# VHH binders against N-glycosylase/DNA lyase OGG1 (OGG1): the designs that were tried, part 10

Target 1, 365 residues: N-glycosylase/DNA lyase OGG1 (OGG1), of Arabidopsis thaliana (Mouse-ear cress) (q9fny7)
Amino acid sequence: MKRPRPTSQPSISSTVKPPLSPPVTPILKQKLHRTGTPKWFPLKLTHTELTLPLTFPTGQTFRWKKTGAIQYSGTIGPHLVSLRQRPGDDAVSYCVHCSTSPKSAELALLDFLNAEISLAELWSDFSKKDPRFGELARHLRGARVLRQDPLECLIQFLCSSNNNIARITKMVDFVSSLGLHLGDIDGFEFHQFPSLDRLSRVSEEEFRKAGFGYRAKYITGTVNALQAKPGGGNEWLLSLRKVELQEAVAALCTLPGVGPKVAACIALFSLDQHSAIPVDTHVWQIATNYLLPDLAGAKLTPKLHGRVAEAFVSKYGEYAGWAQTLLFIAELPAQKTLLQSFSQPINKLDESAEVNETSCDTLKP

## First folded at step 21 (VHH)

Design f3 (from p1 with G52D)
Fold by ESMFold2, fold request of step 22:
Structure f3 (fold): chain B 365 residues (1-365), chain A 122 residues (1-122)
Amino acid sequence: as target 1 above (365 residues)
Amino acid sequence: QVQLVESGGGLVQPGGSLRLSCAASGFTFSSYEMTWVRQAPGKGPEWIATIDTAGDTMYDDSTEGRFTISRDNAKNTLYLQMTSLKPEDTALYYCARQGQSEFGDFEPFDVRGPGTQVTVSS
């Protein structure tokens, strides 16, 4: 996806690179409460409903950090929280470091995790429809699809186009630094995601100098388009939760830099569109392996994009995006190595540690 | 035939400097974002830095300030200038071309070189 070359004019410009932590412009009306002493509470989600390494470092969000061997931390609106899974504990535990109130943080966390959706029920249903899914699911439990704020999700995925996880994370860290600082955990700074108004104050050139490349124009263009929406850009994005998937995708694709894959990511991870399928060449290979074997060896085209999405929905139903997410996770190098060891339990000397060349690069840091 | 070939690796003492080169052929080098990646034994690949088509850059935190990525489009060559080298920088260093899929691919390295070894020890 080659972008047009930006037109640049000779102009006076700062010889100083932008600071990594741009000034905070807080608009928050409620007081934030911070604690220096962690108190941990159970979430009433078992390991089979939530497994942190299968949920956070898998490419659906870039704002959560591994802050310990068994701990992940991130922000949800104004709330800074940590999650941990200790061996032997029945439930995942959480801790609130900063919030408008502890109860509001807990409610936001459960909403963010889609906690009302049972993975056990979904994966039982998928396994009946596809026994190969059942084999994978026995070993990879707790891979949840998150419910993110739509603006936050949109900006993260504008950064993701033709990009690797580590670089996406650096871009998202830069954007995050524009918001209100909420605290530091394990050497990482955490910020509330910046408002649309704050984002509008960053120029295309500032993003380019920060290393965003051609994505800088898409971010500033999308922010401008959202600001022009009657009733507000955030409310326009939220309204897409109430329309059918095809309408939501079409609406999102009017935004600069948002093609069908990015639109499907936003729909799946922030707009309650559980049947959305983010299709790129990696998902194409999954689809030809699992659903469309007659197309193996063919190249993905824009016209075939819709056929891939339809094939997933025909196979897995209204939560097909959740099934696709597990199939994608199963292609990660760590999970692929683990799965090979289980699929060949009699062969103790096999290539279960061998990394598959075609799929092993997709989620590496 | 699209090809990337790294050179300039070797043995260097802690605190030393080294300059890696990556010679590109078979494609329009100036039209692609280019990336350095390293891989230490027993570890997964680690992104170091990317330089875009306009020459603007982004670095991983562990190497920012010590490593400098640059490109010479006339010579079809990508560079990594490394300074203040530490034993932890010991790895195979390779360059990669970022693909430009119309589908906006995740993890888009479509061409990589065989790499050049950098060893930092006393």
Scores: ipSAE 0.762, ipTM 0.913, lowest interface PAE 1.0, mean pLDDT 85
Fold by OpenDDE, fold request of step 22:
Structure f3 (fold): chain B 365 residues (1-365), chain A 122 residues (1-122)
Amino acid sequence: as target 1 above (365 residues)
Amino acid sequence: QVQLVESGGGLVQPGGSLRLSCAASGFTFSSYEMTWVRQAPGKGPEWIATIDTAGDTMYDDSTEGRFTISRDNAKNTLYLQMTSLKPEDTALYYCARQGQSEFGDFEPFDVRGPGTQVTVSS
C-alpha cells in the first residue's frame, strides 16, 4: 500500500505589487529653474504676522513638511519654497528651490500667505470683541490663514473627512506624487499638485487600493463633477472667490463628499471666504462653552452648524474664520500643553537664600 | 451597546511576534472603517493602520511592513498581526471605529476599546 505523497501546499508567493509608477505624462517643459545653493530672502512679515508652527501644522494644509527646527517647505503651484524662522530673528525668511522665476515664486508665496491681511489689526479687533481671544492671542501670535489653490484645498479636505492627520498626510502625499516632481528637501519629495486632468485618470479602485477607503469615490466623483463644469472645474472653483459665502458653500456642497464643514474649510482656506466657520467637534465644543451655552449637550446637526457659524460671525465679524482658526489652534494638543505652561504661575522661586551669616566667632587669645 | 474589546497583548521579546484581536459588538462592524492606534507612555496617540470596509489598508510608515491589519466581518473581529517587534512598539494598543460624521475632525474615532498592553522587552 503506497503511502500517498503529501501534496506540497503551494507557497503563496506574496507578489509585492510594484508601486504603480504613475506614467510620466510629458508635462510641457515649463523651464523650471532649480536653484543650486538656497539663497534666503527676508519675507516682509514679522513674527507677529507669521508664526510657522502655528500656521502650517494646524490642519489647514497637509502638503507642507517640517524640514528644519523652525523650517517648513512646500509647493505653491510650480514653486518649491521653504520658510524659516531663526531664534532671535523677527522676520520670516524664505528661499526658492524650484520655480518658473524667483519673482513669480515670491508673489505666489505672498498670495498663499494672505500677506495683505494684517494679523495685528485682526487680533486687536478680536481682542476688543472677546477678552478670552485676547488672552489666547498673546500666546498664539502669527497663526495665519492660508490662501490655498482651491483644487488642492478641496482634495485635501476630502481626504480629511473622519480621518487622522497622519493618514490624511499620507493620502495627500499620494495625490501629490501624481504631479510633477519639483525637488527633495530633508528627505521629503515635493511635487506640484496634479492637475484636474491628471486626477481624472486615477480610478476609484486605484484610490481604494492606496488606502483612501470610502473617500475614493468622493475624490473621483468630485473630479468628474469638476470636469463637467462649463468653463472648467478650476475656473468654477475660482469663481467661488467672488460670490457670497452662502452661495460658495451651497455650490461646494453639490460635490460628492462635501458637507457643510468641509465646504467651510475650503471656503475659508482657499476661496477668500473669511467669515466661513468650519464647525467640527472641537469648534462645536468651543461654541457650546463660550458662544451658545444653551446648546450644551446637544448633537451637532447641519442646522446647528449654521447657528454656530452665525454666532462666530456675530461676535467676530467679517474675519470670524480667522478668529475661529486661532481658537481651534488653541485646542490642539501641542498648543494646549504650551498654553498650560503659561497659565502656571511662575512660582517665584523665593531665592530667600537666607545668607546664614555664620558669625565668625573670634578666637579669643 | 456599542463596544470594542481588544485582546492578545502581552510581554514579548524583541524580534518576536504578537497578534492582537478586537471584538466588535453592538453595531454593523462591516460598515465601518477600523483602525489600530497605540499610545506609549508619555506620548500621544499614534496611528498604526486602517482597514476600510472592502479590506484595503493603509499603514503608518513606522509600522509598515511589520504590522498587518485585517478584519473578519463574519466574526466582527479586527486583527493586528505584529512581527519584528521592537522596544519602541511598547504601548497600549487600541482598536477604534472610524466615525462617519459629516462633522468629523482629526479625532475621527467615535468608539474605542479599553486597549491591550503590548510590552516589548528583553
Scores: ipSAE 0.891, ipTM 0.959, lowest interface PAE 0.5, mean pLDDT 90
Fold by OpenDDE, look of step 21:
Structure f3 (fold): chain B 365 residues (1-365), chain A 122 residues (1-122)
Amino acid sequence: as target 1 above (365 residues)
Amino acid sequence: QVQLVESGGGLVQPGGSLRLSCAASGFTFSSYEMTWVRQAPGKGPEWIATIDTAGDTMYDDSTEGRFTISRDNAKNTLYLQMTSLKPEDTALYYCARQGQSEFGDFEPFDVRGPGTQVTVSS
């Protein structure tokens, strides 16, 4: 009895249709409106609430440029704006050069400036807690903490690691140049900060060739880590605005090149972590001189970074990062020169301009 | 002892050239980013150029195209070739080692030399 050969069923080659490329979500070409002649509008911030030279060139951001005597220009998302303070004007004025809408630009600017936070109230509190702060605050009015985009802030502070301001600025300018050009002001080019996707297209080698050194791997590594975040890297960063400081710092420190100081900077300047204390060499000196004299002569360590941060929070409270920012600004070379000029006693102009009453000898007729 | 010693400074006419050298000792020179900084009278320190461990360079805009930073790791020497010198380039020039501290920020230099004077004058 010949066993019937089982008929080989034809393997239906299921042509796995290539997965339909997800519809390229049309990059909504945000119609950027370039304004012709810039119109200046008053910002509802007094000089005591915002001083541009004490806010922008203070190491919080490296993307804002001095485009006039007391004028700074920068980008906030898709918005290119300038701020100015005129001598005799109590109010800061702003203009919009490029935006999706003027109103959107204004709201973004106010958000970026933390405009809802009163410096007058904070400084009153800090001055009560620290008389030295009160003395410095008399001369350093309007030093405001910025609320930056977290990705922009993160990349800036990755560039800031063991770096000078000029070089940091040049690195940040390179990164910025990868984004959409928004306009030119006073010989400076301004770009929307590049998206995470745009940043992911830059190789470590390209950053190295651009002079980033060892920071190149941190930028690319961090960008890759952010892209791998469930729900998106930008969303993940923004979620850190809603968690406790320790959790935010711990989360940030998982990113390549982010240590406790860099994490504290990002937390303070972009994540609404007002008690974050970035401890660098200057803040360390302040701490050892005024808060923790027992640490004098010690070397700053991650553990001591935490102790210093706690000491600032203990002294100044929930907004200790704002107090730290002012104290840091006071230590900047440019500000030390200014402060020294105020501490010099107004040498009495020797009123000894002897009015040589040259006797008009009345020539007798 | 970790040391940096600058040389090659001097008096030069506008449009002239100088080559500065910085001899490094007491550390693994090849493992550090190195920087030239200058300080003019009455001004703060000004960054000129940095060279990383791979030899990639970055310059300040004021000196870019005129100055060239280079290194010879075998000689533990950093160089600054200066061309088209201007009176505004008159300064004390420092060689500086980039610090490696995680807490280093705006003053990243942990070692610098005594400097060499460059004077550009007619």
Scores: ipSAE 0.887, ipTM 0.957, lowest interface PAE 0.5, mean pLDDT 90

